# Ledger of designs, part 288: VHH binders against q9y6x5

Target 1, 379 residues: q9y6x5
Amino acid sequence: LPPKLLLVSFDGFRADYLKNYEFPHLQNFIKEGVLVEHVKNVFITKTFPNHYSIVTGLYEESHGIVANSMYDAVTKKHFSDSNDKDPFWWNEAVPIWVTNQLQENRSSAAAMWPGTDVPIHDTISSYFMNYNSSVSFEERLNNITMWLNNSNPPVTFATLYWEEPDASGHKYGPEDKENMSRVLKKIDDLIGDLVQRLKMLGLWENLNVIITSDHGMTQCSQDRLINLDSCIDHSYYTLIDLSPVAAILPKINRTEVYNKLKNCSPHMNVYLKEDIPNRFYYQHNDRIQPIILVADEGWTIVLNESSQKLGDHGYDNSLPSMHPFLAAHGPAFHKGYKHSTINIVDIYPMMCHILGLKPHPNNGTFGHTKCLLVDQWCI

## First folded at step 13 (VHH)

Design V31 (framework vhh_8dlx_2)
Fold by ESMFold2-Fast, scan of step 13:
Structure V31 (fold): chain B 379 residues (1-379), chain A 125 residues (1-125)
Amino acid sequence: as target 1 above (379 residues)
Amino acid sequence: EVQLVESGGGVVQPGRSLRLSCAASGFTFDDYAMHWVRQAPGKGLEWIGNIYESGSKFYNPSLKSLVTISRDDSTNTLYLQMNSLRAEDTAIYYCARGETVWQRSGEYQTKFDYWGKGTLVTVSS
């Protein structure tokens, strides 16, 4: 029957956690599958942008989810994680579940992956759960496996999202070995539960499973704060996003706002939109504001307020602390193969290949992932 | 039954130091973040700082140089050390249990579910 793929994300799983903590269940998964040690994500290194890049193969400027908080200057609309269900925000790209459903006789299933509870190009995931952080991993897994086993037309693409270790990474910081060890052990147990459930239901041998993440985590401190109120009065601008990448919409002349910000702190870079470094691929979208502030790793931008973040992400995507990993198992993948690095946008064309889908134009390079696949020549 | 009982308040002269205590009972103290909050006469609540179950501490930046928060999980006690007290530090000081909920966006919300009755600190010459 048609190839099947389950894509699992553990939010905020920094790549080097694999080397610093014990993961017996994940290690067994990798032993008979593949491991990509580092995934270079897209800028900004935030949850919604990177989750959408995984399923579209596009940079943020191309798929339109450019931050977790956005403003569109053309339509005057605002986006936040509490108001993320307007299709307008998601319609600049076609995610893989939409393409999967538009192919003959295929369904998609989703447990809370960003965007899956939104009709995109008039197509919503065939089976989905509305986002609710209170729903257990077990309930999400139960629904996904039920849909994979009991759907007509068959579910060939399924997604599963979990909020940890991101929430604990923010609360404790990645350098808190004791608390992070406990959280990561719990995640490893959830991976064990996932594998056991798939084996029990007869899915394991014929299902391709990818376990990945959207970004890493870096240590923050109350001693590393940038107070914007010391640089500029709030009457001069509207704040669209704050930290660690601030999105500034000027209420007065853009050059005047830029001049007030440009030398405010040695620990952030201030860019006019046209001066944003090309390597970020973060310029060509109306949702990217006229002035962007980028804090240095571990620095937090605040508005005369306390920050309780001991860990954060969103920083420069060249930083290893911002990189997740990718592990995969199934009939499409080699067994016991380790690969050093891919770009997060490369995941999309690889998944399209596995599912037999024609990818939409994208920023990924299939050649970067070919060594993972049994049906490809690796050199 | 959750109980938080502040003690150590009183009258102190400007420039002196004072340590407040909060005795917690009725829950597993070492599983929770604890907060200090104050209210000066005729003013709103001002968050002083917190200490997570891990021992990580966060302070209102305006007060960071003046206060230290600590906890003793063996005695279920939260402490607030205040130095260089000023007349404007006159307030009722509250101990509170708070849960910090982290959203998918990386934003957070602190929700206080239990408060002490407060202890009055008067800084007067």
Scores: ipSAE 0.427, ipTM 0.691, lowest interface PAE 1.9, mean pLDDT 92

Design V32 (framework vhh_8dlx_2)
Fold by ESMFold2-Fast, scan of step 13:
Structure V32 (fold): chain B 379 residues (1-379), chain A 125 residues (1-125)
Amino acid sequence: as target 1 above (379 residues)
Amino acid sequence: EVQLVESGGGVVQPGRSLRLSCAASGFTFDDYAMHWVRQAPGKGLEWIGNIYESGSKFYNPSLKSLVTISRDDSTNTLYLQMNSLRAEDTAIYYCARGETVWLRTGEYQTKFDYWGKGTLVTVSS
């Protein structure tokens, strides 16, 4: 029988939350599974880009979802929440649910993972839910477990997405111990519900389950704002994305716009596209704008306005505050093993191995995840 | 059933201070973010600031040095303290209940669902 995998994401689950809060259900999951303490995500450290990197194993410049707000200079299309169902934005890569259905004649199921309600290369998961933030975790879980247990061809790959703790991280900031404690306790209870549901249905011992996230969260403040209107007049550029990575499309000469921005604030770096640091792997795509601004950790770029963000993400991917974790349990994984760090792009080739799929060319390295797996030698 | 009632307006001399109150009823006050918004004669609505249920406060940058927002959850009352009043502060002042919706993109939107009828403040010598 083919192996099965459920991939679960809790949006914005910073790795250090595991050290600072109690997670009895998650700790029971880890005790008989594996924990990767830090996952180094891709730049920029935002929701849509990193969720797509997890399922493609590609840097953002390669898979084409380079931000949560994008402009394509070749086609002159704009990407926003209202346009996220246009296949154009997602077609630069092949996500694992598509490969799963095309290589092995198996089914895939999806509860709200970014991109799963879009036909990509004319293929959509056999079972899916259109994105709707109002749908409960329980309803998403009920659908996923029903599809895992009652489908033909069998569902071998399933995804489950939940918006917390990201929304609360933005609202309260990660340093609000009282409010974050309440939010994280509720997430731990949802993990408990997930495990109990899988046990009740007889799935627990034969299903591989990965619990991970796309990014972390850092503390922001009304005292750490960069007012872009103090640097440059709106008539000189079109703003494609604002904070903490601003995407600038010049309306005049690029060098003139760059010169107005380059020394405006000590708390942001200004890059011409060709000067973006190589370590970001954020240069080779038409959706990356001619000038990008990268705010320092905890600083928010604004347009002569206040910001209600007490927490944010999108910052430099070398920052530990931007890193999520990965926990996993199931027949493919060792029991009681801790690993320090992997790259988020390494998750894709590991998942392909577990499912017996041939991965598409990708930026991940299978060797980085070998120590997690029972069928591999670790040196 | 939901009601917001502003009070404390009136005629005040330039340079003086004034405190406005908003009495809330018909809902669980301590579960909601509350806002102050004003409208000067012949002009549009201008957002002054808000206070979350958590106590976090956010202000219009143009007004930050001149106003303070506070709440008393035991009496279901929202306050706006205004200092160094100017002729340009003459306006109808509204309290409003606003839900801040956090999108998975990390952006947010404010949706106002209930407004008071307003209280007039006239700054005149």
Scores: ipSAE 0.699, ipTM 0.858, lowest interface PAE 1.2, mean pLDDT 93

Design V33 (framework vhh_8dlx_2)
Fold by ESMFold2-Fast, scan of step 13:
Structure V33 (fold): chain B 379 residues (1-379), chain A 125 residues (1-125)
Amino acid sequence: as target 1 above (379 residues)
Amino acid sequence: EVQLVESGGGVVQPGRSLRLSCAASGFTFDDYAMHWVRQAPGKGLEWIGNIYESGSKFYNPSLKSLVTISRDDSTNTLYLQMNSLRAEDTAIYYCARGETVWLRAGEYQTKFDYWGKGTLVTVSS
């Protein structure tokens, strides 16, 4: 029987929520599987970039989804996140579902993972749901499990995406213990439903399941705002992305725009594209703008206004608050093993190994995930 | 100098279609993103969508299936096509020059330099 893998993402699930709240269903999953306590994501720590990094093993500058809002200087196209279906934005990389379908003549299934409702290199997920935030977790799970059990060629790779706890993290902030406790309990109940459904359908014993996320969340405040309008007049630039990483396209000389911005706030770093820190791996792509502003953790860049967000993400990927976790269970994984840290780009080559696929060139290191797998050893 | 003049409003029956126009003057029209915004009686401003200088279009997700935005750079004109009009579409419709930044799925910020004076659309029978 070919190996099967279900990859589940709960958007914005900060790693240290696991230490501060009770997750009985997730803890039972981990007890008989593996836990990676921190996953170091890619910069910028946003939804679309990191979800595409998970399934390609590439930094954002390499896979081309460099933000949730983008401008391509060569083609002069603009991108918005969930409403853009143009394959142009996704074609700089080959995600694992495309590789799965082309190398092994197997099927893939998707419940709303970013990119799965778009043809990439003329290949779309064999089974998919168009993105619609109003569709329940239960309906997404019902479709995924139906496709896993009733497909020819067989579905060997399936993905499931859920918008929480990210939406509530933005609304309440991660420090709101009462509201976050309620939200996270609901997430844990959904994990319980997932496990129960897989057991009921006879899938649990032979299916590899990964539960992960794309980023964390940090507390924001009306007392921590950077007003960009106080630094520079809007006539000097086009704003491609705002907060906490602002992408600036100058309408005048780049050096003049840089000079107006560089001393604007002590809580924001201003970079010319070539001066962006090498550790971010965020430089070599036409969709990265000539000037990038990076706010300090918990600071929000605004246009002469207040912010409604009590929590946000997108900040420096070295910040623990930006890190998600990874938990996994199944025949490929050890039972009861805890690992400290991996890079988010390491997930792709691990998944390729589990599925027997040859990975495309990527930025991940298979050695970082070896301790999780029964057919490998730690060294 | 910069002028935006909306036209095409009026009284229309429910279920009908309507096309609004915005005539721009006093600037290089093809260098700017253009927007449609509406305000229903007693309500706040609601962003409808934009069209960039490249021709790329973005819509308010709540309105995407109901409207089409287009531009004619040779005549400096912006258009809004509305289909299947309902009583709730009764509003003053504004043409605006400015920017939209998408912060996340379904969340955006808009900042406008110039606005037209609006054209009233009343959906009634």
Scores: ipSAE 0.014, ipTM 0.532, lowest interface PAE 8.1, mean pLDDT 90

Design V34 (framework vhh_8dlx_2)
Fold by ESMFold2-Fast, scan of step 13:
Structure V34 (fold): chain B 379 residues (1-379), chain A 125 residues (1-125)
Amino acid sequence: as target 1 above (379 residues)
Amino acid sequence: EVQLVESGGGVVQPGRSLRLSCAASGFTFDDYAMHWVRQAPGKGLEWIGNIYESGSKFYNPSLKSLVTISRDDSTNTLYLQMNSLRAEDTAIYYCARGETVWLREGEYQTKFDYWGKGTLVTVSS
């Protein structure tokens, strides 16, 4: 039977939570598997962009999901993560579930991973659930495990997405120890349920499981706001995305808009598209707007309004607060091995190797993940 | 002068359908995104949805299955089709010109520069 992989994401799981809270079930998983302490995600450090980078191995400028809110100047189409299912937005890359189904004549299964309820290159996961945040983790787990055991062709790649701890991170902020402790304990219990279910179904010993996340979380405050309306009249531009990375489409001369914004706040960097730092790999795509504003960590860009959210992400990907972790267990992985850091784009070629798939050209480096794998030489 | 004038409101029985119209003048209608917003008695403003100049439509997730927004750029008119009306749909319905920016999954900010005076929809038996 071909190798099998289950990829699990807990949205917004900041790597540093592992040091500050107890995770008995996750710790047992890691003891017999591997831990990567920090995963350096792609810029911008948002949900849809990073989830698509995990499954394509590409920077956002290359896969085309450059934000949770986007505008394409060529086609004049608008995108929002909460209500747009147009394949146009996803077709600039080939995610691993498409490759899995087309190269090896195998099935893929998906419980809510971003993009899995959209046909991409006319291909959708063999088994999937339409996105609905009200569906329980238990129901998602029930469907995934049923599909892993009862499919022909066999499901060899499965994904499972959960919205926490991101939702609570936004609501309470990562520094609220009482509320975050409760939320993170529930997540650890869900990991315990996942492992127990796989053991009961006879899947545990032969299934590769990756538990990861797309980004971290940082504390925000009413004392750290950037009021965009105090810098420039709204009639001069169209606002495509707001915070913490604002995407500005000028309605007048670009240089005039830039000059009004460039000295607006000491806690925000203003870039013309061609001046965006090369290290972000966030420049070469029509969906990246002519002017980008990047707020400093913990600062929120607003339109003459307060923000009720106490935590946020989207900031510079060099910030440790934006980094998730990766833990893995299964026949492909060493037992009891800890690794310091990988890039989030490195996950894709590693997963292709585990599944025996030929990866599409990508920005990941297989060498960065070799030490995690039993069939690879590492010194 | 920019003007937005809503029409089509009135008393309607539960379970029925209703279409509202908004007539726009004083600007190039086909260059702007247009919105519907409502306010129920004693409650705050609730964004219903918008339609961009390209025809792309975005809805409040709480209302998506109950409403359809459309536009006719040849007559400078915005429409809101409402189906299966309930008593809780009783509100003043406003047409607005402006922008909606998505901050995070399910979270958004609206910035409107012009509003109509509204049209009252009363759902009662």
Scores: ipSAE 0.135, ipTM 0.611, lowest interface PAE 6.1, mean pLDDT 90

Design V35 (framework vhh_8dlx_2)
Fold by ESMFold2-Fast, scan of step 13:
Structure V35 (fold): chain B 379 residues (1-379), chain A 125 residues (1-125)
Amino acid sequence: as target 1 above (379 residues)
Amino acid sequence: EVQLVESGGGVVQPGRSLRLSCAASGFTFDDYAMHWVRQAPGKGLEWIGNIYESGSKFYNPSLKSLVTISRDDSTNTLYLQMNSLRAEDTAIYYCARGETVWLRHGEYQTKFDYWGKGTLVTVSS
């Protein structure tokens, strides 16, 4: 019987929420499993880039999903929303569900994970749901558990994505304890529902379950706005992405645009593509624009307008506020083990090991996750 | 069932102040974000601002120094305070219930589901 893995993402679940709020169901999950307290995600700290890094083990410059809004300078194509199904955007990497289907006679199942409703290298997840935010967590869970129990070839890799607490984090900001407490309690209840459903269906004891997220959330304010139009006229450039990392495509000389922007605000850094800090691993891709602007934590870049974002993400990946966590339970994992930190790209080679798959070349280090696994020596 | 009724409009001289009210009924007022929107003669709708159920307020930047939005959840009433009125502020002012929808790609959009009939404000000397 091949090993099975369910990978669950709660979008925008900041690691520090675990210390500031009560999660009885999640705590029961980790009591007999493992907890990684901080996962250092990739830059930029956005939904599509980090979800694709989890399943490929690659930095954004390598897998090609470099932002939630992109422009490819070579092909002149635009990517503007979550429902873009052009395989072109996703084909610079091979996600784990494709490897799972091609290396072994096995199936994959997906409930809304970014990329799973797109044929990548002519391979789409064996079972999937087209992205639709109106579909309940319960319906996503019902489909995933049905596919885990009733598939041939067997579903050995399954994914489940949920939009909260990201949407509420944006609306209220992470420092709104009253509203965030209600939202996070609902998420903990969904984790309880997940565990209960798996137990009732006889899946729990033989299934490896990972619960993680793509990024955190930081507090923003109407008092922390950077008005881009105050320093440069929009006729000088095309805006590819705005905040908190602005992607600038110059319509005039690049140096002239850079000079107009470099002193625009003390609360953002302006980089020519070749000067982007090496530690970001955000340079070697045609979808990264000639100039990027990186706002300081909690600052929002705007175009002569207000922003209703009281929380946001996308900021420097060294910031603890941008970090998610990882919790896991199942036959592959130790019981009651806590680990301080891993890189988000380390999740992919760990998952390949659990499933018995040969990983594609990746930026993760298997040694970083060895202490989580029962079949490995933690030395 | 759901009703929004604006009041407080009328003729006002330039430079004066005016306070508009919106009486809400037929829903749990303190669970919803509320908006003010205006339409000047021969022009499209212009968003003035909103107030979340949490009390957080957001304004059109061109109007931010001239208006204040507030709510009284005990009386199910939304208010718009306008100061230093100009001839170009002549418009029909609408109260609206609208939710900000947060999309996973990081953008948001406002969906309006209920509107009042509007109250006319004429700024004329």
Scores: ipSAE 0.581, ipTM 0.828, lowest interface PAE 1.8, mean pLDDT 92

Design V36 (framework vhh_8dlx_2)
Fold by ESMFold2-Fast, scan of step 13:
Structure V36 (fold): chain B 379 residues (1-379), chain A 125 residues (1-125)
Amino acid sequence: as target 1 above (379 residues)
Amino acid sequence: EVQLVESGGGVVQPGRSLRLSCAASGFTFDDYAMHWVRQAPGKGLEWIGNIYESGSKFYNPSLKSLVTISRDDSTNTLYLQMNSLRAEDTAIYYCARGETVWLRKGEYQTKFDYWGKGTLVTVSS
């Protein structure tokens, strides 16, 4: 019987929430499985880029989803995370559900994971839901479990995406203990529902389940704003993405735009594309703009107006506030094992190993996840 | 001199369709993103959507199923197709040149440098 894997993402689940709040259902899951306390995500620490890195094992400059808002200078196409289903944006990589369907002639199922409602290399998930934020977690779970149990050919890889705690993290900020406590308790209850559903259907003991996230969240403030209009007139550039990483396309000489911006704020770094720090792996793609502005943690770039957001992400990926966690349970995983840190790109080759798939070339290192797996020597 | 001139407004019955046009002049039309914005009586400005020079289109999620934006660069014309019109669609419709940046899911900022004078659409029996 082929191995099966369910990959679950709770958007914006900051790793240290696990230490500051009670998660009885998640703790029961971890007790008989594994926990990676911090996952170092890719830069920029945004939803679409990191979700695509999880399923491709590639840095953003390599898979091509470099932001939630993008411009491609070669084709002159524009992308937003909620509005464009053009395969052009997704075709620079091969996500695991495509590989799963093509290498083993197996089925894949998807409930709302970014990219799963788009044909990529002429292949779409065998079972999928068109993205709709109004669809409940229960309905997504019901579809996924039905497809895992009743598909022919069998669904061996399934994904499930949920928008919280990210939406509430933005609205209330991660330091709002009262509101975040309520939100995180509901997420823990959803994890309890997930486990109970899998047990009721007889899937639990033979299914590998990964629960993870794409990024964390940091507190923002009206006292920490960078007003871009105070430094440069809008006629000098086209704005492709704003905050906390601004993507600037100059309408005049690039050096002139850079000189207007370079001393704009002590709380923002201004980079010419070729000067972006190598550690970000955020340089070698036509969708990365000629000038990139990177705000310091908790600072918001604005256009002569206030920001209503109390939490945000997208910041430097070395910041612990930007890190999610990874928990897993199933026949492939050790029981009661805790690991400190992996890179988010390491998840892809681990998942390929579990499913018996040959990974496409990727930026992950299988050795980093070996200690999580029962069939591997720990180093 | 940049000019944007909307046309095609008027009184229309509920449930029917209407197409608005915007004639642009005084700039290289095919180098700019174009937008539709509306203002209902007693309400603020509501962004409908935009179309980039490449033809890429982005819509206000609340309106996406009801409208289609298109452009004809050979005639410097922007279009808004509206279907299944409701009384709540009664508004002044503006053509605008500018930029829209998606900040994150559902959150965006718009910055316009030129506007038309608007065309009134009244949905009434």
Scores: ipSAE 0.012, ipTM 0.576, lowest interface PAE 8.1, mean pLDDT 90

Design V37 (framework vhh_8dlx_2)
Fold by ESMFold2-Fast, scan of step 13:
Structure V37 (fold): chain B 379 residues (1-379), chain A 125 residues (1-125)
Amino acid sequence: as target 1 above (379 residues)
Amino acid sequence: EVQLVESGGGVVQPGRSLRLSCAASGFTFDDYAMHWVRQAPGKGLEWIGNIYESGSKFYNPSLKSLVTISRDDSTNTLYLQMNSLRAEDTAIYYCARGETVWLRSGDYQTKFDYWGKGTLVTVSS
């Protein structure tokens, strides 16, 4: 019978939270599975881009979800949290649930993973929940486990997304130990509920489970603001995305806008699109705007206003504060193995291997994850 | 029933200080962010600032040097301290309960669900 995989994301789960807080349920999961201490995500270190990179194995410039707010000059379309359902934005890549359904005559199931409530290449997840933040973790888990046990063709790939600790990380900041401790304890309890439910339903021994995240979180402050209005007037540009990576669409000559911005603040870098560092893999897509501003860690770009963000992400992907972790358990994985680092794009080819799928061309390297797997030689 | 009742308004001379109070009832006050919003005659609503349940405070930058927001969770009371009042500060001042919704993008939006009836502040010589 075909192998099964459940991919779980806790949004904004910074890797070093594991070392600074107690996670008894997650630690028990890891003891009989594997832990990757740091996952180097893609730039920009934002929710929609990194969630799509996990399931496609592609850099943002290749899969087309290049930010949480995007603009396409040809079609005049805008992408945001409020209008993320247009297939246009998602069609530059083939996510794993589409490949699973088309290649193997299997079903996929989804509880709110970004993109799973959108038809991509005319294929939507066989079972899915429309995104609604008010739906409890328990309801998401109940649907996923029901679909894993009661579907024909069988559900072999399932996803589960949860918004915390990202929302609380933004509200309190990651240095608020009192509030973050409470939030992270609740997440550990949800992991305990997940494992208990899978055991009760007879799924635990034969299901591969990956628990991961899209990015980390860094401390911000009202003392670390970059006011763009002090450097350039709104009449010169259209703002596509603001912070901590600002996407600037010039209304006048691009070089003139660049010259007004280049010395605006010592705490941000200003790039013409062709000058964006190659290591970001953030250049070759029409949705990347002509000028990009990249704030230094912990700095927030504003338009003559305050920011209520005490934590944020989106910063340089070389920063450890931006890195999530990956933990996994199941018949495909070794028990009690710890690995230091993988790239977030490496998760896709690993998942394809576990499911017996032929991966689409991707930016991941299977060799980086082979030490996690029982059927591979770790040399 | 949620109730917010503002008090402390009145006629005040330019350059003086004034403290407004908002008495809250019908909900667990210490679980909510609270806001001050004002409306000058013939103008739209202007957000003054808020205070989270955690005690974190955020202000309209144009007003930050002129106002201080505080709360007393033991008495379910929100305060707005105003200093150096100007004629342009003449407005109806509203206490509001606002839920801050954090989106997957990491952006936020405030949804006001309950408002007081307001208290009038008139700054005149």
Scores: ipSAE 0.648, ipTM 0.845, lowest interface PAE 1.4, mean pLDDT 93

